# Ledger of designs, part 2: VHH binders against StAR-related lipid transfer protein 4 (Stard4)

Target 1, 199 residues: StAR-related lipid transfer protein 4 (Stard4), of Mus musculus (Mouse) (q99jv5)
Amino acid sequence: ASISTKLQNTLIQYHSIKEDEWRVAKKVKDVTVWRKPSEEFNGYLYKAQGVMDDVVNNVIDHIRPGPWRLDWDRLMTSLDVLEHFEENCCVMRYTTAGQLLNIISPREFVDFSYTVGYEEGLLSCGVSVEWSETRPEFVRGYNHPCGWFCVPLKDSPSQSLLTGYIQTDLRGMIPQSAVDTAMASTLANFYSDLRKGLR

## First folded at step 1 (VHH)

Design A3 (framework vhh_gefurulimab)
Fold by ESMFold2-Fast, scan of step 1:
Structure A3 (fold): chain B 199 residues (1-199), chain A 125 residues (1-125)
Amino acid sequence: as target 1 above (199 residues)
Amino acid sequence: EVQLVESGGGLVKPGGSLRLSCAASGRTFSDYAAAWFRQAPGKEREFVSAITWSGSTTYADSVKGRFTISRDNAKNSLYLQMNSLRAEDTAVYYCAADTGEWYLDSYTPDEYDYWGQGTLVTVSS
């Protein structure tokens, strides 16, 4: 019954983790991806950060469940809102394309999603919830708490700083090295794809 | 793994009070949602009350205003204060815990991972 409060507090805790606890997983032009062992499962909590050449509201509107996400996110193949509790709060089901020549087959996730104000910006967060309906063409994955913080850049208010926290259990029989490679690359590509979608 | 042990059940007259306790040990997560369910003779298990990690409480209509759920996170213990007991409250009472899974506003037994052995409450003259 307090899922939104618990989720928001969990993401704020992630956002307060000291810089020296993170290890660089991938660094490409204009995006850094870090990781640390997850406290939630036998995997990693990933952090990604980069500057967007757009204002907070427009950036988050492209990320949160809604009509614009599929227009730019090549990994996401479908997005359905299953239940809508409030304008900023829903349960969504989404699917992802196969990765690494289908070593990672298409996945399906059912997530509670919540968007709330944070400082002078926004936080859009999510977590997988129990859902009995399954579709046989997909493996049900599980997102531990995840989210995107977007705040105005201090010296350039027309730009924003986007920081993401992702904790995905892809499940199934996948080599850990393949999971690690896919996660880091997916986060770097998320930024480049989003930047193109905002133009 | 979480182990749950209930205590406090017994025989009480109509209009009386009882306090049930549930102690949890072997907990994997520091915070959890917890609930009380009951099963009357010949019936299915039904929801009585729940408390979330933040302390928010929910009650079945049949017990609202008479029962109070509470917890002590330092002791990892759950309580049910039962007042104004009625014959229809006679049941085995079960403590249940969700050890960190994320659930929406649903109160079915299937959403709790760990269960106690139950404690019998009999309300009769």
Scores: ipSAE 0.012, ipTM 0.305, lowest interface PAE 9.0, mean pLDDT 83

Design A4 (framework vhh_etentamig_d1)
Fold by ESMFold2-Fast, scan of step 1:
Structure A4 (fold): chain B 199 residues (1-199), chain A 125 residues (1-125)
Amino acid sequence: as target 1 above (199 residues)
Amino acid sequence: EVQLLESGGGLVQPGGSLRLSCAASGFTFSSYAMSWVRQAPGKGPEWVSGISGSGGSTYYADSVKGRFTISRDNSKNTLYLQMNSLRAEDTAVYYCAKDEGYFDWLSGEYTFDYRGQGTLVTVSS
């Protein structure tokens, strides 16, 4: 199968995983983060879910590769589109800030990104691809299949439900417990920052 | 629900050793990574050490690497920190944490949702 078809099907499979297979990793105001062991690597598949006070199109437009992501996302420090296939499909390179007082040094990712309709909403998904150019100030991380589902909230069409699946191999010489802690915190912060960015 | 109870702190001279313990309850202990976090007087929390749920992987902040050893006994729901070659700068309240913290970028400090009451370690001559 093509990369976009395989990626979409993988995210839909994650979205169908039964509730009892997930273990709560973090719960803060208006965000729940769960995780389960990954089938792709020696780490976790994370799930995050929360309500947005905005419509699907505006929420996903702030998340997908585009002009607004860097305005609100505290973790992301740069974003470049390396190859553009279609309006909804590209290869992008982005960098992230250090975490846990720089115990996790800045990372760089090169991802295939694809946005498609899902039910009455949208799915924006991605997966890392090989890219030979490296920059010494960053460690190259790897995103296994990941993505964001956003659908209108039932009986409240001015609100939407945002569900994310994140599966990141940060690589390098970092403690796994630090990685696990940082991932849960990153997802909670993602929702907090996005909510402020939508205003 | 989640309860973490630290013990083992005290007064020691520089170069001395202490072993801290944390008794955990209210969750499936072996399924979670655990951390030790310390807070010196007038300072924010500093992550010290972490251990995977199985105990197979251990991790340390640069300031304690080679001197401290983290371990766990999943049959007793207990986390340990063996501290050797203690220095005056190790003086702090030590907290056991279920590994669910977050880094607050505004304050530049690490914050945990679940941690115990702490145990005081004082390193002084």
Scores: ipSAE 0.000, ipTM 0.156, lowest interface PAE 15.3, mean pLDDT 81

Design A5 (framework vhh_etentamig_d1)
Fold by ESMFold2-Fast, scan of step 1:
Structure A5 (fold): chain B 199 residues (1-199), chain A 126 residues (1-126)
Amino acid sequence: as target 1 above (199 residues)
Amino acid sequence: EVQLLESGGGLVQPGGSLRLSCAASGFTFSDYYMSWVRQAPGKGPEWVSGISGSGDSTYYADSVKGRFTISRDNSKNTLYLQMNSLRAEDTAVYYCAKEYSDEFWTGYETDAFDIRGQGTLVTVSS
C-alpha cells in the first residue's frame, strides 16, 4: 500500500510540472518528447505525449504487465510476473534489447507495477525494487518512478491522450549523452510500436 | 527539405586512408546528432559512428574503434569521417544520417534509417 500510494502521488506530481520546466528532446510525427533534470538521480526525467486512436482501457491494457505487451513492444524481449498481489498490482522482471547497435547492452529490470484510475482515465506506473537474483547476460537497470497516464480526448471519446514519464538509470559505463539519445528515441518508438499494435 | 550530400569515397588498398564528408542543408545542423551508416553488398545497413550536436561526444561501432574518427564543423554544416587502416571488410556505400529515424535506436537490424543522400562508395581491395 505504502509503495503504491507514494508511487501514484509521485507520478501525479510529475504530471503537474509546469510546461516551462520542460525542454524538447525529440519531436517526430505525432509524438513529442521532453526532458528535465531528475530529482532522483544524476540523469533525466523524460515526458512523452501523443494521441492514440483508441479508448483508454484498450491502450492501458496493452501497456501494463500482461500477455499483450510483448506482442507490440520491440524493445522488450521478455516479461515475467514474479509476484502477483492484486489484478492491478504485481512485481515483474523484464528485459530489453540492446540499443545503438549494442553500445547500450541488454538490460534487466525488476519493477513493482500498479494500475489505478486517474480522472476519467487510467494511470499505469512502476518503480524498480530490490531483487537478489541477477542474470549475467543482462545489466540490471533501475527505474525511478515511471508511468503512463491515459485520458479520453475532449470531444473525441474514441481517442485518448497518452502521456508517459520515464526515469531510468541504465547503469554500467555508458556515456550520458548516449543514454540521453537512446531514451528520447525509445520513447518515440514506444508510441509508433503501440499504435501498430492497436491496429 | 533536409539534404545530405556525401563525398570522398573511392578505391584504396588495404591499410590506406580516406576522409568522407557530408554537406548538410535544410535544418539547424548543430541541433542534431549525426551518424555515418554503411551498407556492404548483400547486407543490411550497419551503424558506424555518431557524434552529438555540439561535437563533444563521439561513438563508434566495435568494428571501427581506433581506426575511424568522426568530427563535425558546425560553422560549415559539414560532417566528416576520417578512415585509417582500411580493411577489405570496410567496403560499402557510406551514408550520412540525421537523428530523426526512431528505428535507428532499437539495436535490431533495420533498413529504416533516415538517409537523404546518395551515399559515397568506398572500395578497399588490392
Scores: ipSAE 0.000, ipTM 0.179, lowest interface PAE 12.0, mean pLDDT 81

Design A6 (framework vhh_7n9e_1)
Fold by ESMFold2-Fast, scan of step 1:
Structure A6 (fold): chain B 199 residues (1-199), chain A 126 residues (1-126)
Amino acid sequence: as target 1 above (199 residues)
Amino acid sequence: DVQLVESGGGLVQAGGSLRLSCAASGFTFSSYDMYWGRQAPGKGREWVSGISSGGGSTAYASSVKGRFTISRDNAKNTLYLQMNNLKPEDTALYYCARDESYDILSGYEDSLFDYWGQGTQVTVSS
């Protein structure tokens, strides 16, 4: 199977995980974040879910690699498309800000990205790939399969349901308590930032 | 009702040491990650150090790494911060805090902690 097919199937598998396998990590009024031990590495697979006051295409267009991501995402500090295979498929390099007063120093990721139709909505997913060029100011992190599902709300067609699966190996020497705290906070902030950026 | 009470602050000369304590009550201390934060005059709150619920993992802000050591005694419901080689820039009100991750309803999207103590003042001269 191709990398895009395998990635898509893996995200659909995550989306089918039984609700009783998830532990609530953080719950605020408009977002719930869960986690479970990852089967890919010694860390967690995080799930986040919340309602967006916008249609599927606009939500996903702000998330997938493109000109709008840096306008709203406080964590992402740069985004370069390294290889463009098709309109919905690329390899990108992006960097993230330091977290917890730089206990988690800035990271760099090189990801294969793929956006595809899913039911009546969209799925934008990614996975890190090997890339030899490194930048000394960043620690190279690794994203195991990650992605965002966005589907219209049946009872409110001007709104959509956004569900994310994030599975990041930040690498380096970071205490697990710092990783856990940062991940839950980052996912809640993702929703808050995206809501402010949409339009 | 959650209560966190810090102690051990004071006036010390640059290069000196202090050991801060935080006495916790009103919750199962051994189930929560715990943190130390500080607030210097004219600055916002700064995260200093963290320790996992069992004590097996610790983290430090770059500004204090190698000089401060966080520890806990779950049998005594007490959190500690050993501060060595203190600098004038370490002058601040020091707070202990309970990690909010155990509570599923935080009410704060950007909060790292759901409870902070009242603090203990540390003043480093010269």
Scores: ipSAE 0.006, ipTM 0.226, lowest interface PAE 10.6, mean pLDDT 83

Design A7 (framework vhh_7ocj_1)
Fold by ESMFold2-Fast, scan of step 1:
Structure A7 (fold): chain B 199 residues (1-199), chain A 124 residues (1-124)
Amino acid sequence: as target 1 above (199 residues)
Amino acid sequence: QVQLVESGGGLVQAGGSLRLSCAASGFTFSDYAMGWYRQAPGKQRELVAAITSGGSTRYGDFVKGRFTISRGNAKNTVYLQMNSLSVEDTAVYYCAADEYSGLFSDYPEDYDYWGQGTQVTVSS
């Protein structure tokens, strides 16, 4: 099977993990972040969930690789589409800002990205792929399967529920406590920044 | 400063029993979830038992009704009663504390504080 099929099925499996298997990592107003040990590497699979005051299509269009992502996402410092396969499918390279007073130096990722319908909403998912060119100012990180589900709220179709799954190997020499702190904060900030970007 | 001190380990014959204790200091014990983990040589730490601040309990599959975790908040102590011990139970047993008191953690990485461990050796 294709990479897009495998990736989609993996995210749907994550979305089916029972509530009691998750541990709260961070809870701020209107967003909860959970985690559990990853089955892909010796780090964590993170889950974040919160309500957006916008429709599914607009929320996902701000998240998927495209012209709007850099306008609102404080962590992402560049985004280049390296290969276009079809409208909802590409390979992208992006970079992230340093974190925790540069204890985590800027990272670079090269991801396959795919956006597809899911129930009455959308799933935008990604996974890192091998890419030989590296840039010395960045450490190459690796995203195991990750993605964002967005579905309409039953009783409020102008609002949507956004659920994310992230499992990132930041690579390099970083204390485990710093990685854990940064990941939880990154997801909470993602929601805060996106909400401001959607207006 | 936070301290967890395990006691009660030792050598026991298969079929025997041991009771482990973990005395906690430096934090409000009743607010924390407590866990027991074990690690045999060459293996990763695995969950033996956990107890929430409210007293709900969870056990690893390999201890199958043989072990009981309990807590004495007045004494700032968590206990592990180990019955029907087998050679496969031989390991260093670690006490752990988790500030997130309402849910179980199966995962060593989620616990905030750890004791130094106590050796349990089961002979045939």
Scores: ipSAE 0.000, ipTM 0.108, lowest interface PAE 18.1, mean pLDDT 84

Design A8 (framework vhh_8k46_1)
Fold by ESMFold2-Fast, scan of step 1:
Structure A8 (fold): chain B 199 residues (1-199), chain A 126 residues (1-126)
Amino acid sequence: as target 1 above (199 residues)
Amino acid sequence: AVQLQASGGGFVQPGGSLRLSCAASGFTFSSYAMGWFRQAPGKEREFVSAISSSGGSTYYADSVKGRFTISRDNSKNTVYLQMNSLRAEDTATYYCAKDSEVTYWDTGREYAFDYWGQGTQVTVSS
């Protein structure tokens, strides 16, 4: 309860950050990605936003830990639910593919995940937690608070607005410019992949 | 078939300069971002620089900012890396890479690369 409350409040705080605090990092068709220096670590907090041609529940069900995530997400290579506390709350371990032709080698994350109502939509959020078991084929990364807000578009009932906040410490010896390149590209790809996966 | 031909490497003294070239064929060059990576013996490959499809935006690793300049000539299907004020730690094989996707972007840091050139060796030594 304590961790879910703090996590929710942190994401809501990110969602209230004023527009002029953000710098455009990438703008591709139907997605804008922004960033600002993170207050959690020596890296960036990324924001991505775009319209989905689908309703809130279907969008978030494809994002939250569950049966559909691996079917569409090109970055995520495995997902194991380690502990299930309640229907919308778990600890999961997942792995990601190498990036920039393995300049960034495959990573492993262990995250607390929580999905909750937010205004007329949903928030699915997460944060890395301590986990002693490691696998040598992966570098253990760390997600500072991250999440996805999805709310209905007021005058377009078949559409929703998806806004994400991601701040990942990939760990290891990687140039920050390569990390930043990979992060912005990954967020844009997330939207295009999700749009294709929503059928 | 995608082909990338890196050239221009060689031996230089510290403080010297070299210009690397990457000649590209087999794809619509003007539609893709291009980048340079390097790898020293016994070390991991690292990002050096990237340039947008139009040439309007460029990105550099912190270790090379202010010393290296990436540029491209879309009429010649070629990307360049001008390396100034070279240091011993710049010694590596330099690889040219093509972005894996067409993008529409106005600020940098946003490429994944799916094709690598043969590489060209740069040695900075006295």
Scores: ipSAE 0.000, ipTM 0.140, lowest interface PAE 18.0, mean pLDDT 83

Design A9 (framework vhh_etentamig_d1)
Fold by ESMFold2-Fast, scan of step 1:
Structure A9 (fold): chain B 199 residues (1-199), chain A 127 residues (1-127)
Amino acid sequence: as target 1 above (199 residues)
Amino acid sequence: EVQLLESGGGLVQPGGSLRLSCAASGFTFSSYAMSWVRQAPGKGPEWVSGISGSGGSTYYADSVKGRFTISRDNSKNTLYLQMNSLRAEDTAVYYCAKDRTEVYIWGSDYEITFDYRGQGTLVTVSS
């Protein structure tokens, strides 16, 4: 589909951005988070990277829309597949918990999701689409192109390198300091939670 | 064309209460989220509270949560801030703002910025 090709090409473009264009937003043990101004909206494109002690297909299976995501992801409170086109392609709706004492209230996203081979690994990517049904408990957020690359480590193929690109417009009324705090912490927590969930 | 006019500030004793108002004109009030922002003498702006266009969602800074209540009357194009249990550290000029969070240039300290602010109303909490 046209949307899947454009989305894949956009993520590959992000993956080729030079190191000097990124600024470190947060660095904790085994994960680094960077950001740069987004070309898509008045916000940031975030990059996170860390090593997983598992093979590519198991890592991505826990990230892509499916039954395993809610088992480990503390931020995500629901996940519904609204339409599926192929095994690797769907439209999904998910919700997120409130953050920072509800300064960031719960959000809802409706995303096109696509998973495809990339080099010796996988890419799972998504982008928000228009969806008319809204739920009053949630503010509708918007994901500009986002995705996760997972490739085997060259020196240890039982381990993988997970690189994420996240580009979220949380919408509503949120202070920039709350957005920055939430995004950097969310990405660091994503890695630690996923690592626990893989076993 | 967009105009915001704050009122209701004044001198109050610690533990007292004040209600601030903001009269809005020049835009469709119910279509926009609104905020209260304050600036203490010699300091930068601090976001205090926010409310969605419909009034269905409200947000508060930790420093005021449980003491302040934001509300709006869309039929009167007016935003309110009810301030209870006031403290000396609440002393500031209070501005109402037509909300839009801006993302700043890379590597900088983050700060909140709003599309438009009024002239402000001074709140002094003193014995």
Scores: ipSAE 0.000, ipTM 0.133, lowest interface PAE 15.9, mean pLDDT 80

Design B1 (framework vhh_8k46_1)
Fold by ESMFold2-Fast, scan of step 1:
Structure B1 (fold): chain B 199 residues (1-199), chain A 127 residues (1-127)
Amino acid sequence: as target 1 above (199 residues)
Amino acid sequence: AVQLQASGGGFVQPGGSLRLSCAASGRTFSSYAMGWFRQAPGKEREFVSAISWSGGSTYYADSVKGRFTISRDNSKNTVYLQMNSLRAEDTATYYCAADRGPYYLSSTYDESEYDYWGQGTQVTVSS
């Protein structure tokens, strides 16, 4: 199967996981974050969900690799499209800020990114790929399959439901408590920042 | 935030060619996807062509495929529509439009997805 087909099918499997298999990791107003042990690596698959006061296309256009991701995303410090195959398909390299007083130093990721229709909405997903060039100021992290589902709310055409699945191996020597704290906070902050970034 | 000015229209005979330009003002032109729409007398406005913010993807209405070519020059903040093999049915006022998002195929054809519109330029194809 092609990488885009395998990636899409994996995200749809995550989206089908029953609610009782998830454990709440963080709950703030308008966002719930859950996690469960990953089947891909020795870490967690995180799920986040919240309502956006905007339509599906606008929400996903702010998330996928594109011109305004850096306008609102406090964690992402750079984004370069390394290879562009289609409007909805690329390989990108991005970097993230240090976290927790630099206990988690800045990371670099190289991801295949793919955006496709899903039911009445969209799915934007990604997975890290091999990339030989490294920059010494960054630790190369690895994203196992990750993605964002956005679907219209029933009977509320101005709103959408945004559900994310994040499965990141930060690599290096980081205390597990620091990883746990950073991941839950990062996902809650993602929603807060995105809401401020939407038009 | 962006303002658009379309130009390049005029009178041309069937089979002729015209090049339309859409000049954009604003610092972040390269972050906008751009589209061309047209409206003939007594008809609804219809999609003609679109180009993604990077220029990597182009889209065309079936009626213009193979005859029209959309392109952009981000260094000049300008989008072009090269119109070849013009027909009487291409007679219309042509409008350029901008959207602050990478385009998906389904949203590319909807005029409601475009945030900014320029005043039109008239194209008349007649013998």
Scores: ipSAE 0.000, ipTM 0.133, lowest interface PAE 15.6, mean pLDDT 83

Design B10 (framework vhh_7n9e_1)
Fold by ESMFold2-Fast, scan of step 1:
Structure B10 (fold): chain B 199 residues (1-199), chain A 125 residues (1-125)
Amino acid sequence: as target 1 above (199 residues)
Amino acid sequence: DVQLVESGGGLVQAGGSLRLSCAASGFTFSSYAMYWGRQAPGKGREWVSGISGSGGYTAYASSVKGRFTISRDNAKNTLYLQMNNLKPEDTALYYCARELTYYEGSGTYEAFDYWGQGTQVTVSS
């Protein structure tokens, strides 16, 4: 569909952004997180990258909307498929836990999700869509184009390289320093939690 | 492995002050928000205060706001709680904790990832 092609092309553009345009936001063992000002909103486009000790298909199956995501993802508190178009394409609603003692209250997102082949690996991407139903316990956030590239490591075919692009407008009245702290930590924690989930 | 060790508790008279410390090890301290919680005799655990990894953002429970000050020294991997104008109702076991906890049984989060064994604060009149 048109939306899936446009989303895929946008993520490929992000993946082509020159190294010198990124600034390190956080660097911990086995994960680097960078950011740059977003062209979509008054916030940041984050990039994270790290090696997974597993094959592409297994890594992406744990990330894409499905039964395994909630098993390992500490931030995500619910995931519902609202509309199913194809095997690799849906609209899903998910919620996230509060952060920083609920200074960032629980959020809700409604995203179009699409998973497709990319080179010798996979790309799982998403973007928020308009959805009229809201739940009072959550603030509706908005994901500008986001996604995860996973490709096999040339020298270690049982391992893969996972690169993520996250571009989230949390909305609401939140101090910018709290947003910045939470986003960088969330991405680093994503990798550590996923690695534990794959074991 | 992750360790959090509290100290500085004791017996103090109403109106007095105490400074609690939490020594952290086994993780990159500056990368995590840290919290103080307490549990009074016969009651559940209550959140007291929190501080972001950089120290740039702090938050307090209404019951302690204006009396307690949270701070951290990232070079020493230490979290502090300065408690002033203590009241008998502040009597509790005080413990520090690291942000975000995965709830193993349900996939929902608890507020804290790890917490120490605590340090007892007793306020007498």
Scores: ipSAE 0.000, ipTM 0.161, lowest interface PAE 12.5, mean pLDDT 82

Design B2 (framework vhh_etentamig_d1)
Fold by ESMFold2-Fast, scan of step 1:
Structure B2 (fold): chain B 199 residues (1-199), chain A 126 residues (1-126)
Amino acid sequence: as target 1 above (199 residues)
Amino acid sequence: EVQLLESGGGLVQPGGSLRLSCAASGFTFSSYAMSWVRQAPGKGPEWVSGISGSGGSTYYADSVKGRFTISRDNSKNTLYLQMNSLRAEDTAVYYCAKHPYSTSWYEGLDYTFDYRGQGTLVTVSS
């Protein structure tokens, strides 16, 4: 199977994990964040879920690599498409801002990104790939399989349910508790920022 | 030359209190955020608490929130960690750390805290 098929199947597996395997990491009014130990590395697989007051296509178009991501995402500081295979498939390089008083310094990621239909909605997913060029101002992080499922609400098709799975190895020598503290807040902020960007 | 010197560690009973100090020199102390990081025997480092340069913002790991208080005295170039309601799992070497301006030290592969000190041992046991 291809990289896109393996990635898609892995995300569908994550989406099928039973509720009792997750531990609540953060809960605010309109978003819940859970985590469980990762099977891929010495860290966590995070799950976030919340309702968007917009249709699936608009939500995913703001998340997938493209011109609108930087307009609303406070964490992402740059985004370059390095290789464009199809309208829904690319290799991208992006950077993130430092976090927690720069305890987590800026990171750089090089990810394969793939967007595909899922049920009556969409899945936009990614995984880091090898890339030889490095930039000394950034630590090269690594995303194990990550993705965003967006499906219409059953009784309100103008709204959608957004569920994310994030599994990031920030690398470098940083305290694990700092990563844990930052991840839950970052995911809650993602939802808040995206909601503002969709307006 | 940047220097950090931790002190105040020792042996304490569960439920007890300790106050750690870090004396800083060689840089404009009030311009940098500072952190406390601990490392228990046989385990990796755990970030405990952080404070902004002005002291106006403080942050804590969930494991210590409500029990530990970070503070600083910029006139004395000193960082503090007040530790209350200590537990056996708080046993660790505690390090004072200065935050960098996002400098890479390992040819773009790693970032480290600038000038983390030698640490001070805290043992919580009965």
Scores: ipSAE 0.000, ipTM 0.234, lowest interface PAE 13.2, mean pLDDT 81

Design B3 (framework vhh_gefurulimab)
Fold by ESMFold2-Fast, scan of step 1:
Structure B3 (fold): chain B 199 residues (1-199), chain A 126 residues (1-126)
Amino acid sequence: as target 1 above (199 residues)
Amino acid sequence: EVQLVESGGGLVKPGGSLRLSCAASGRTFSNYAAAWFRQAPGKEREFVSAISWSGSTTYADSVKGRFTISRDNAKNSLYLQMNSLRAEDTAVYYCAAELPYGSGSYLYTKSDYDYWGQGTLVTVSS
């Protein structure tokens, strides 16, 4: 319970960061990605935001650990729920595809995941946890607090605003320019893939 | 279910060294983040050092460069090598372990840990 409260409070703090602190990393049609130096590690906290043509519950159900995530997410190659605590709370292990001609080799993450109400919408958040079992074909990455806020649009309640905060230490020996390029592209692709998956 | 037992404390002169050990029994230790905390007489318990199951370490500024935390998962043991000891290092030292849902970046407060040992006294004086 303490981990879910701390994680939720950290994401709400990120969501309150002033616009002036962010720098645009990538802007494509219907999604903007920003970043700022992370206060957790020697890397960046990324923010992405865009409109979804669907209601909050359906959007978050496609993002949170469950049966639909692998159907649309091009980066995620496996997802195993290791422990269930409640319907909205679990520990999961997932893997990601190699990127940039395998300059970034496939990664593995073990995350605590928690979904809770936020304003008139939902917050689905996660953070990497210690897990002893490793798979040698993957480099174990680390997610500092990450999450997705989804709230209804005031003038269009059948649409929602999706805002993500991603703070990933990919580990290993990767050029910083490759990390920067991959993170911004991954977040933009997340939105286009999710929009296709909701259809 | 997990029990932690500290050992290695004692009386040492300023500039000396001590190695503390913490033995875990019960569950598999390798699934847990682990840490050392200390409590000086009349003060609250403070963070000293933490180590993840993978070996990532963090240290309080007051001990950085002098103390080294390590673990041996096969022996279910956690260690703290203490060098260049100072009078202000005098305290009861506690071993702590978390359930396998913690993280290295969030192992700074006593409330982050689920299991605690009884403590071992370290006295640094002439």
Scores: ipSAE 0.000, ipTM 0.119, lowest interface PAE 17.1, mean pLDDT 81

